# Ledger of designs, part 26: VHH binders against tRNA(Ile)-lysidine synthase (tilS)

Target 1, 344 residues: tRNA(Ile)-lysidine synthase (tilS), of Thermosynechococcus vestitus (q8dih2)
Amino acid sequence: MWGIHHARLHTTLKTQQWLPLGSRILIALSGGQDSVCLTRLLLDLQPHWQWSLVAVHCDHRWRADSTANANFVQQLAQKWHLPCEVVSAPDLPKTEAAARSWRYQVFESVAKALDCTHVVTAHTQSDRAESLLLHLLRGTSPDGLATLLPSRSLGAIQLVRPLLGMTRAQTAAFCQAYGLPIWQDETNHNLEYRRNRLRLELIPYLQQHFNPNVEEALAQTAELLASDRAYFEAEVERLAPTVLREHPPALDRLRLREFPLALQRRLIQCFLRQHLKRGLNFRVIEAVRALMTTGNGSQTASLPGGQHLRVCGRWIELVRPMPPPPAPVPPDPGERSPPPSPLY
Short names: E, the ipSAE of ESMFold2; O, the ipSAE of OpenDDE; V2, 0.75 times the mean of E and O plus 0.25 times the DockQ between their complexes.

## First folded at step 8 (VHH; framework vhh_h_nbbcii10_fgla)

Design Y2 (from S23 with Y104W; at its last look DockQ between E and O 0.85; V2 from the best seeds 0.00; counts 0 for: pae E 2.5 > 2, framework grips)
Fold by ESMFold2, look of step 8:
Structure Y2 (fold): chain B 344 residues (1-344), chain A 130 residues (1-130)
Amino acid sequence: as target 1 above (344 residues)
Amino acid sequence: QVQLVESGGGLVQPGGSLRLSCAASGFTFSTSGSYALGWFRQAPGQGLEAVAAISSSGGSTYYADSVKGRFTISRDNSKNTLYLQMNSLRAEDTAVYYCAAGTWSGSPELYEAPWYYDYWGQGTLVTVSS
């Protein structure tokens, strides 16, 4: 039975084609309200899209009730005639980053095994607003604010977030209105986590005192920044072969001068990402950009790894420290060196 | 961007009347063209029900059997606004009412199906109770 959220999602999918007709789709099903809402919506839309649907539940094994959670998900999937795979975590570090990394590895592995081309997660408009705020409060670039893209590559598959047009309040109301069982995760109410404090304290305060539609406003800002980021990434990809030299690594500073400031910075950033292991920041980008207009032999200060950049004519070249030459090994009578062990 | 904004909902006694409005922007109503405008409603725990719809020419209308003779769909192209006049309201009419638009025109059975509409409003709540 179609409701308003079916109609809206259907329209969005027709326009955006994130989940093309006939796709084989892996649904991340945690049992929480957002994932149950997503799963029900996709099952109800399935006849109009001819999708093959299969669920995966990632059991992190961090809580005493994790087996009960997995059983809940399996029983729900069985009731809905939805094939469901349960994958249990190995002993992971207890961090959100490790859990997220593991989940996405599971998505890739299970999707490959089941010939799925897409994986869907139940991230909402509220999640996108929360992520933007968390990144803004840490102080990040505009690219860092373009979080939770509606569709992106994840290895050989596409990761799609069909619920970015719905708030958490709407997914809750959907589950209530349709009588859908959900699994309540006690961790979602723990205020020791910064995201939970945003969700439970800051966002309600902003809604009450500043903008009742603040989640939508923040999510729209993230989307606008994402489209700007995509434009610049495509331009850098197109221009990089004409500005960057690979051997030896260098930037063509005469060509670089032809571009606006935003592209100069992004081309320099692209170059530095290819050749520096770490320590890339705005100061380094600006130090390299300053070399566009300096005389031969001008250089940056030492960068991480002991490298620096130096002007050599039209080029800004990456200079590595010279390693010391290997000492000669005198041959000992009667001894032979074992072959070097390969690192594997 | 196309936007549809409903207004005019509220609490009404059985037998009363309400007029709903749907203001459109980014989508221009005209007497010509290939589009349909409709009102849908959703009661708690129920699906979307097509209530009334009207073609771009005004020559084709649809009314659900449950509202025939009581509800009237109309539009004012100069104000880019769709209306639903609801008379003789009953408790069963309690729902959130949504304005919808599609860039299509066709037979009346197409008006009932929500998957043919391309734009949806935010909804306005109508409550009919004593």
Scores: ipSAE 0.483, ipTM 0.831, lowest interface PAE 2.5, mean pLDDT 87
Fold by OpenDDE, look of step 8:
Structure Y2 (fold): chain B 344 residues (1-344), chain A 130 residues (1-130)
Amino acid sequence: as target 1 above (344 residues)
Amino acid sequence: QVQLVESGGGLVQPGGSLRLSCAASGFTFSTSGSYALGWFRQAPGQGLEAVAAISSSGGSTYYADSVKGRFTISRDNSKNTLYLQMNSLRAEDTAVYYCAAGTWSGSPELYEAPWYYDYWGQGTLVTVSS
């Protein structure tokens, strides 16, 4: 039976066309509240959209209860007649970043193997707000605040986040209302995790003392920033060929001067990303910007990888370190002149 | 962006009356348009139920059997607002009431179907209790 959340999700999907009719969709099912909510919603909408649904569970094997969690998910999937794949992690670094990277790799791989065109994750509005806040607190660019896009490419697969319009409270209420079993992750209460601190302490504090709708406000901000990011990315893509030279790699400093500061920085960043693997930061960008108005022959400090930028007329050129001179060929051991024959 | 905002919900005694309003923005009410407006409700533990609907022209209306004779759907185009007059309220009318808009031409038989509608409000709680 359809509820308001079914109707809203259906409307969203209809409007955005994130999950086309008849698509084969891979559902990331953790067993937690949000993923169970998403799975149930999609199953209920399935007759109307004619999706082929399959679930994947990623077992990180970090927790003692990970096997039990996997079994729970399998049982749930079986109960719902949902095909489910369980993938166990290799030895991964015990970092959130590593776990995340692995999960997405699994999603892409499994989707391809199962001929899925789409992968769905159960990120909520609350998650979006939390991610924005975490990024803000650590310091980031505006683009870094555009967290959790509703849809993005994952190689040849499309990743979709259908629950970004729902809060965690709403997903909880949904699960309760429909009597859905959820796996309780014991780590969710561990305050050693920054995300949990946000969820359990900071966000409630903000709700109480600053803005009761802080989650929605932050999520909306993330959405607006995503729109701005998309615009600037499109502009950079459009303008990059007019300012960036590929062979030899260089920037047109006269053209760069014509652009707003934001575009100058982004175009410089775009250029540097093509040539620098690491070490791109605000200081480097500003150092390059400074070359727009300096005299011929001016150059940056050494950049990561031993590269630097130099002004050559109209161009800011990327100078690569010269290969080390060939090691001096050891002097050919001189032909020992045979000792002079004793004159007899 | 189209927004629907419900108001007028609250606590009422059995036999009482309540008038719900739905203010629409980003969407203009017009008799020449091809759309329908509706009210739905969801009681705790229940599914979404169509309550009433009205066509763009006003020529077609839908009412659930449970509310016929008690509820009246209307609209004011000048205010871009949809209304639901609820009379003779009963305990079983307790629910969150949602305003909805369908932006395509549909048969009145479709007005009871949630999938027909393209926009939904946040809802307003109506509690009928003694």
Scores: ipSAE 0.780, ipTM 0.940, lowest interface PAE 0.6, mean pLDDT 92
ESMFold2 (binder alone), look of step 8: mean pLDDT 81; pTM 0.831

Design Y3 (from P4 with A114E; at its last look DockQ between E and O 0.81; V2 from the best seeds 0.00; counts 0 for: pae E 3.4 > 2, framework grips)
Fold by OpenDDE, look of step 8:
Structure Y3 (fold): chain B 344 residues (1-344), chain A 130 residues (1-130)
Amino acid sequence: as target 1 above (344 residues)
Amino acid sequence: QVQLVESGGGLVQPGGSLRLSCAASGFTFSTSGSYALGWFRQAPGQGLEAVAAISSSGGSTYYADSVKGRFTISRDNSKNTLYLQMNSLRAEDTAVYYCAAGTYSGSPELYEAEWEYDYWGQGTLVTVSS
């Protein structure tokens, strides 16, 4: 039955064209309220959009109830006549980062295998707010606060988050209103997880004492930061060829001086990311910036990998560590002079 | 960005009247436009139901059979506001009422089609109870 959330999602999809007519879409279905909500919405919209829908469930195998969860999802998918793939994780590090990385790899792989052009996840406005807070609290750049984009590339596939305009409360209400079965993850109440602490303690506190609309406010901030990030990324892409030399790798320090501080930092960062695998930080960027005004021959401290940057006229050049001198070839054991012939 | 904001909802007794308002921003009401304005409602456990609609020119209106003779849709272009006058309210009229706007091709059959509307308000609750 078509409801207000159907209409709103339909309007959003119509406006943004995230999920084109007739597209084959892979739905990340965890069994939780948000993913169930998304799945039901997409199924209900399917006759209008003519999508081919398929679900994927990622079983991390970390929880004792993971098999039961997978079975729940399969039963739900069957009930809804939705094809569903279940993928079980190999032995993964028990980190959120590892789990996330694996899930996205699975999404890409399964989408490719099933000829899906799009993958959808059930991230909500609440998730966006939480992610922003987590990143803020740990310390991050402005770009790091631009969390959970509505759409992004995942290889050749487009990842879409259709529920970013809905709160967790709204998805809960939706599931309740339509009598949708939801898998309850017991770990969702474990306060050992920072995200749960945000959800269960901090955000409610903020809602009560600071701003009842804090989730929306934070999500909007994330959106604005995303747009700013996109602008700067485009500018860096546009300007990079004018200030970055590839062979040999160098920065044009005279041109860099003409740019605003934000662009200087981003262009330097762009350059360093191309050549440094690790260790890029604010200090390194500032060290490179300092070379813009220093004398010829000035150089940074040693960077990760043994590289450093040096001023050579107009250019800040990346200097690679010289290969260790070839080990001294052991002196050829001198030709043993034949023993002197006995003087008969 | 186009925004629609409903107001005027509340608790009313059976037989009572309410007037809902929808303030529109981001676009201007005009008789020369090609759009439709509509009211929808969603009762608890029910789907969206078209209640009333009006064309940009005002020359075409739609009413659901359940509200004919009791509800009147109108607009004030000077205020960019859509109205729904609800008279002789019944318990069955209890719902969240939504204002909607969309491009309109001129087919009256599409007035009741929620998928033809491009913008939606947040809704206002109308409760009819004794």
Scores: ipSAE 0.270, ipTM 0.741, lowest interface PAE 1.5, mean pLDDT 90
Fold by ESMFold2, look of step 8:
Structure Y3 (fold): chain B 344 residues (1-344), chain A 130 residues (1-130)
Amino acid sequence: as target 1 above (344 residues)
Amino acid sequence: QVQLVESGGGLVQPGGSLRLSCAASGFTFSTSGSYALGWFRQAPGQGLEAVAAISSSGGSTYYADSVKGRFTISRDNSKNTLYLQMNSLRAEDTAVYYCAAGTYSGSPELYEAEWEYDYWGQGTLVTVSS
């Protein structure tokens, strides 16, 4: 039964061509409301798009009920005549980063085995709004706010998020209206996790007292930042060979002066990411940028890893007077997060 | 960017009348071109149903059998607005009504095919109850 959400998704897919006619698609099916909604929508659209659909369920084995969850997903897929692969995790570090990395490896591996060209996950507009807020509250660059792209490469396949136009409330209503069974994850209500507090307390408060469409507004901000980021990334890629020297590592400060401030910062950031393992922040970028106009021999203070940058004529050169320390442990935005939701 | 915004929904008693409006932007109504404008509805627990449609020339219209003689589709090109006049309303007309626009294919059977429409409004609720 084709409803309004089918029509809207169909229109979006015609316009954006994220899932071309005849594609072989791997669906990440956790059993939660968003993944069940996505799967039902794609099954209903399948006759008009001639897709080949197969599901994958990633069993993290972190909860006692993980086998029951996998059984639920397999029974649902069988009822829907949808081929479904279940992949169980090896022993993983219990962090969201490790689980996410493993899931994406599974997606690539299963897609290769089944000749899928696309993988779809059920990330919603609500997820995008939540991610933007979490990154904003942590204090991050504009690039870090450009979360959850609708489509991106993942190795040899395309990762697509078709539900970014739907809120979590809409996927819930869809599942209720169509009588779809859902696996409920009890950790979704645990308020010790920052994302759950944001979802259950902050966002409802913002909806009621500030903007009833705040999830859409925040998701649109993330999209606008993503398009700006894509523009600057393309410009940096084009310009970097004319500004950055690899051997020995240096920046051409005369060329760098020719660019607007935004490009100066991004070219310096690009250089520093290639050579610093930790400690890259705005203060460091500005310290290096200041060397564009200083005299020969000017240098930065010692940077993390025991390195610094020094002016030598037209070049700002990287100097490594001592061996770098072991690679730092980067902060994990989800370190207090619950075990990763099966939703991908 | 094309946008369609419906208005005019509400609660009405059986036998009553209601007029729905759909304001378009990013898309200009004219008698030339090759497109269709339509009204669809979705009742609770039901699929999307084509209610009425009108061609760009205005000479071709479609009405679902369930609404013939009771509903009239029209448009005002100067206001860039599509209308649905609904008379003799029944409880079975209770639904969310959506405005849609799409490329006219020349076949009347395709006016009722929701997958042929490219733009959809947010919807307006019509409740027929006493």
Scores: ipSAE 0.356, ipTM 0.795, lowest interface PAE 3.4, mean pLDDT 86
ESMFold2 (binder alone), look of step 8: mean pLDDT 80; pTM 0.828

Design Y4 (from S23 with D118E; at its last look DockQ between E and O 0.81; V2 from the best seeds 0.00; counts 0 for: pae E 3.0 > 2, framework grips)
Fold by ESMFold2, look of step 8:
Structure Y4 (fold): chain B 344 residues (1-344), chain A 130 residues (1-130)
Amino acid sequence: as target 1 above (344 residues)
Amino acid sequence: QVQLVESGGGLVQPGGSLRLSCAASGFTFSTSGSYALGWFRQAPGQGLEAVAAISSSGGSTYYADSVKGRFTISRDNSKNTLYLQMNSLRAEDTAVYYCAAGTYSGSPELYEAPWYYEYWGQGTLVTVSS
């Protein structure tokens, strides 16, 4: 039976077309309240959308807890007549980030095997607010604050987050109102995890003393930054072939001068990201930008890996370190020359 | 962006009256166009129930059987506001009431179907108890 959250999600999906009619959709089903809420909503909307739905559960191989979780998910999927794949990690993940990376690899692999075009995860408005705060506290760029996009590419499939319009409190109330069983994860209350500390201590404090709608406010900020990021990424992609040279790597500083400061920085960032493994920061971008107006032969300081950038006419060229010298060869009998010095 | 904001909910005694208002912004009420304005309600543990709806012309209305003769839907285009006058309230009317707007061009059963409404308010709680 449709409630208000079905109606709102249905309208959003009609407008945005994130999950087109007839799509074959892989649902990430952890068994937690948000994923159970998402799955129930999609099952209830399915008759109006003609979707093919299949779930995937990623078992990270916590000992008995992970096995019980997987059994819970399989039993729930059986009750709901929802096909469900369970994939176990081959090794215990060392970090939460490694576990997340593995899950997304599983999504791509399972979607390919089952011919799914979309994968959905149950990230909420609350998750988006938490992620913005975590990134802000680390001092991330505006692009890094554009967290948890509603839709993005994941290899050959689209990753969609249909619940970004619902808070965690709303998914909890949904599960309670519909009598949905959920898996309680004991780590959800562990304050050693920074995200849990934000969720359990900081956000309630902000709600009580600053803004009762702070989760929505933060999520809206993330969305506004995401739209700005998308605009600039599209412009950089369009302009890059006319400014960046691949062989040998260089920037056309005369063309670069024609663009506003924001595009200059982003085109330089795009170039440096393609050619540097590390050491990219705002200071480096500005050092390269300064070369747009300097004399021939001007250069940056050395970057990690021994690289630097140098002005050569209209080009700012990437200069790579010399390869190591060849191994010394013995001199001819009768005359000897000193060997070349090794690199240090 | 279209926004719908409900107000006027609260606690009332059985047999009492209450008037709900829905202020619209980004959407101008007129007699032209092809749209419907409606009130839905959701009681705890229940789904959305269509309560009342009115067409853009004002000539087509819908009322749920449970509210006929007690509730009246109306609108004031000069204030861009939809109303629900609720008389002779009963305990079973206790619910969160939502204002909704959507495209309409068809049979009266479309007023009852929440999937035809494109915009939804945040809801206002009406509690009817002794």
Scores: ipSAE 0.428, ipTM 0.820, lowest interface PAE 3.0, mean pLDDT 86
Fold by OpenDDE, look of step 8:
Structure Y4 (fold): chain B 344 residues (1-344), chain A 130 residues (1-130)
Amino acid sequence: as target 1 above (344 residues)
Amino acid sequence: QVQLVESGGGLVQPGGSLRLSCAASGFTFSTSGSYALGWFRQAPGQGLEAVAAISSSGGSTYYADSVKGRFTISRDNSKNTLYLQMNSLRAEDTAVYYCAAGTYSGSPELYEAPWYYEYWGQGTLVTVSS
């Protein structure tokens, strides 16, 4: 039975064409509220869109109840006649970043194996707001605030987040209204996790004292920043060939001066990312910018990897450390001339 | 961006009347356009139900059988606002009412289908109780 959330999602999908008719779609199903909501919505829309749906559950094996969670998901999938794959993690570092990276690798791998063209995750508007806030609080660039895009590439697969227009409250209400079983993660109440503190303390505080619609406001800000990021990325892509030289690696400082500050920084960043594996920061970018107006022969401090940039006429050139001179070949122990035969 | 904002919901006694409004922004009501506007409702534990719809020209209207003779859909193009006059309200009319817009030409038979519509409001609650 179609409800308002079905209709809204259908409209969004129709407008954005994120999940084409007849597509094979992999659903990331954790058993939690949002993923269950997404799964049910997609199943209900399936007759209209003719999708082939399959679920994947990632078991991180970090929690004592992870096996029970996996079983719950399998039972749910079976009940809904949804094929489901369970993938258990190897020994991973116990970091959110590592877990995230692994999950996405699993999604890509499983999607490929099952001939899925799309993977869907149950990120919500609330998640988008939380991610933005977390990034803001730790300090980030504007691009870093453009979190949780509605769609992105994951190798040859398209990752889609269909629930970015729904709040966590809405997904909760949906699950309740339709009597959907939800796995309760005990860790969701642990305030040691920054995300939980945001969810349970900070966001409610902001809602109460600053803006009752703070989640929506932050999510919208993330969306706007995403569009700006996309524009700048496209401009950098367009302009990079006109300013960046590949052989030898260099920047055209005269052309670079003609661009707005934001583009200068981004083009420099683009150049440095191509050549520096680590250590790219604001200071390095500004050091390179300073070379745009300095005299010939001026150079940056040593960058990570022993590289530096030097002004050579119109060009800011990347100078690579010279390989250490070959160790002096030890002098060939001179052929000891045989002692002169005694003149008998 | 097209936005639909419902208003006028509330608590009413059986036999009472309410008028719902839907203010549209981002798209303009015109008789020369090819679009349809509709009202839907969703009661607790129930699915989305089409209540009424009107074509861009106003020449075609749809009403659910349950509301015929009691509800009237209308629009004011000058205000870019859709209305639903609800008379003789019943307990069974209790629901969240949603405004919807489809911005392409469709047969009136499609107006009852939620999948026809491209834009949805946030909804307004109508409670009919004694």
Scores: ipSAE 0.758, ipTM 0.932, lowest interface PAE 0.6, mean pLDDT 92
ESMFold2 (binder alone), look of step 8: mean pLDDT 80; pTM 0.835

Design Y5 (from S23 with A113R; at its last look DockQ between E and O 0.84; V2 from the best seeds 0.00; counts 0 for: pae E 2.3 > 2, framework grips)
Fold by OpenDDE, look of step 8:
Structure Y5 (fold): chain B 344 residues (1-344), chain A 130 residues (1-130)
Amino acid sequence: as target 1 above (344 residues)
Amino acid sequence: QVQLVESGGGLVQPGGSLRLSCAASGFTFSTSGSYALGWFRQAPGQGLEAVAAISSSGGSTYYADSVKGRFTISRDNSKNTLYLQMNSLRAEDTAVYYCAAGTYSGSPELYERPWYYDYWGQGTLVTVSS
C-alpha cells in the first residue's frame, strides 16, 4: 500500500531518473532505521519500476553484536524475498574513514559481481545536515560543504541516495507506521562519536534556540553548494586546456590573470592535483598565485615531493627534483701491476 | 521550483466543516494548460487515498465515493490556489491531507492514482473528533 513517502519517492525518481526502469539495484542494508525504510520503499515501488533488487550488508566486525546484526539483516531480507549478500571486513583500521572507504569498495565490487548498475544508500536529509556541520566545524572549502550528493559515480556504477529528501524523523515514523523491524545500534548513543554529539546534542540545541528547521536549512545549503560546485567543476574542465600545459607541465600565468580569483584558485588547484599527491593547501595555492605577477625566475618554496614551481616567461613551470647524481662510480681499483718478478 | 503548500487543517467536530487551501508556486494555473490537481489523504496506519481531483480545464472532476456530496474541489487561477471544501465531516475523515499536481494530460481514471502526480505538498492535518 502506497503512502505519501512512496508517492514522493516515486515522483522524485520519475523526475530525476536516478533509478531507471528495469535496472538492477544494489541496496546497502545495514538493518538500521534508514536502510530498512529505503529497502521497504523500493520493494513497494518495485512492481511499478520493474527493478531487480539485491541487498548487501557490510559487517565491519568492530562491534560485538555485528554478527547478530548481520543475521538480523539476512532474516529481514529473507522475509522480504530480497537476495542479500553479507560481506565481512578484513582487519581494518578502526576509523570511520577506513570503514567508509571499505564499504564503498564493497558496494562497487558486489555491484559489479551481481551486474548491478546502481547502488543505493539510505542517507537522509538529517545526514546531509550533519555532514555539512561536521565539515564546517573542522574547516573546509565551500566544495567541502557540498556534502552527500544525490547521485555520484562509483566507478562504472551510479551511487544514488534516494532518501535525501526525508528526515530521520520521517524515516522513523515510516518504520513505526508500517511496523518495520529495526536494528538498534547501541553505539548510536555513544557521545564519543562526533556525529552522535551532533545528533543528540548540538542539532537539538540549534533547533530549540536558533532554528527549528535547521536540518532542512543546512541540507538546502548543501544542495545549493553542490550546484555551485558542479558549475565551477564544469568551468574548470572547460578552461583547464586553455591554461594548463601537460608537456612540460606548466600554467599560463597571463591567461590565469584574466580569470576571477575563484577560477584562478581552482585552476591552480586542478593543476597541482595532477602533480602533487599530498600537501595541497591554501598556502600552496596562494604561493602559485603570487607567481603570476612576479619576475622571471621566481619560484615557490619546495612543495611536497621536492617539487617547486618557477616562472619561465609566460609560464609557471613545475620543476621536479633532479634525480640525485649517480653515485660516483668507485674508481676501478687500478689493476695492481704484478710486482716485477725478481730477476733471478 | 514547484511548491505546494497546504493550509486550513485543524480540529473540527463531527458534522462540522473545514476548507483546505493549497497555494502553488512555480506553477501557473491556467485553463489552457494540460494538468490536474488533486487532494489525497492518509490516515494513521492507512495508505494514501485519493479524495478529489480536477482537470486543468475544470471539465473533469474526480471524487472518492466516501466524500461524494460532502466535499467539493475548486480552484482560483488568479491566486494559484486549490481548495477543498469539506462539509459534514466524520471521524473517518481524520487524516493528513495532501495537495498534488500532475503536469501532463491524463484521463480522469488516472486522477485517483498517486503515481500520476508529479508534485506533492507537505500536508495538513485534519482531525475530526468530538
Scores: ipSAE 0.803, ipTM 0.947, lowest interface PAE 0.5, mean pLDDT 92
Fold by ESMFold2, look of step 8:
Structure Y5 (fold): chain B 344 residues (1-344), chain A 130 residues (1-130)
Amino acid sequence: as target 1 above (344 residues)
Amino acid sequence: QVQLVESGGGLVQPGGSLRLSCAASGFTFSTSGSYALGWFRQAPGQGLEAVAAISSSGGSTYYADSVKGRFTISRDNSKNTLYLQMNSLRAEDTAVYYCAAGTYSGSPELYERPWYYDYWGQGTLVTVSS
């Protein structure tokens, strides 16, 4: 029984080919509302796409009920005749970032073991709006606002987010309308987490007082920024071999002058990321860009690690600190020193 | 970018009438094109039902048995708009109605299948109640 969300997702997948005919797909299934909605949609579309579907559940052990959650997911997958792998964390992650990193390691490992070409997660339009706001409030670059791409590489596989066209309210209504069991995770309502405060307090305030469609509007902004980022990343990749020198590391400032400001900054950023361990920020990029038009021998201030950049003719060269001197050669073991003189 | 926008929904008493409109942008209705244009509906807790469809030439039409004689599909190419005239409305007609377009030109019996449509509107609610 197809509903409108099946029809829309089917159309999007025909146009975008994010999950090609016959793909072997690993589904991240937490048991929550969005992941259950995603799984049901893909199962209902499967006959038209000839996909092989396998689920994976990542048990972080963060909550006392994590075993019950895994059992719920296994029972649901069994009922749906969906093969399901459950992977438990060997150590409790200390941070959200560590938990996320572990999940993505599991996705890559399980996908390799089961020969899956794609992994799907249930990120929604609402998630994209929330992520843009979190990054904006932190004061990130436009590239940092291009969050939650619909498709991107994850090692040797593709990570796809098929639900970016649905809001969280729509996934809830879907699960309710189709009588789908879901696992309620009580941490989703805990206001101590910044993302939950944004979701439960800020977004509703914006919807009521500013724009009832604010989630859609913010997600569209993230998509526009993502397309701009993709354009610039492709241009930098194409141009870098003609501007960057690897041995010794340098920038061709005469070539660099030929490009618009945005490309100048991005080519400099590309060079600095290859050669600096830390200390890359907007001020450093602008200091290097200023060397495009200065006299021979001009240089930046010292950067973290003691490095700086210096103009040498057409090149802006990276100057590294000298390594420490080697240790002295030990004395010959057969030599005997005279005894020290007595002290008075 | 192709877009379909429905309008004309609302609350109507049983036996009443409504006229739904679907304005298209990003493509032009043409008698020489290879489109099927249709109306689907989804009642709460139900799947999509095909209500009516018309070929791009206008020579083939489809109506669900439950609406034959009561609903009429039509279009106005000069306004790039598809219409559904709904007469003698019943409580069972309560649903969200969606406009759809697809490039399929096979048998009219296939017009009822939602996977052959490539563009979908956001929907307009029709409520038939006393």
Scores: ipSAE 0.500, ipTM 0.844, lowest interface PAE 2.3, mean pLDDT 86
ESMFold2 (binder alone), look of step 8: mean pLDDT 82; pTM 0.847

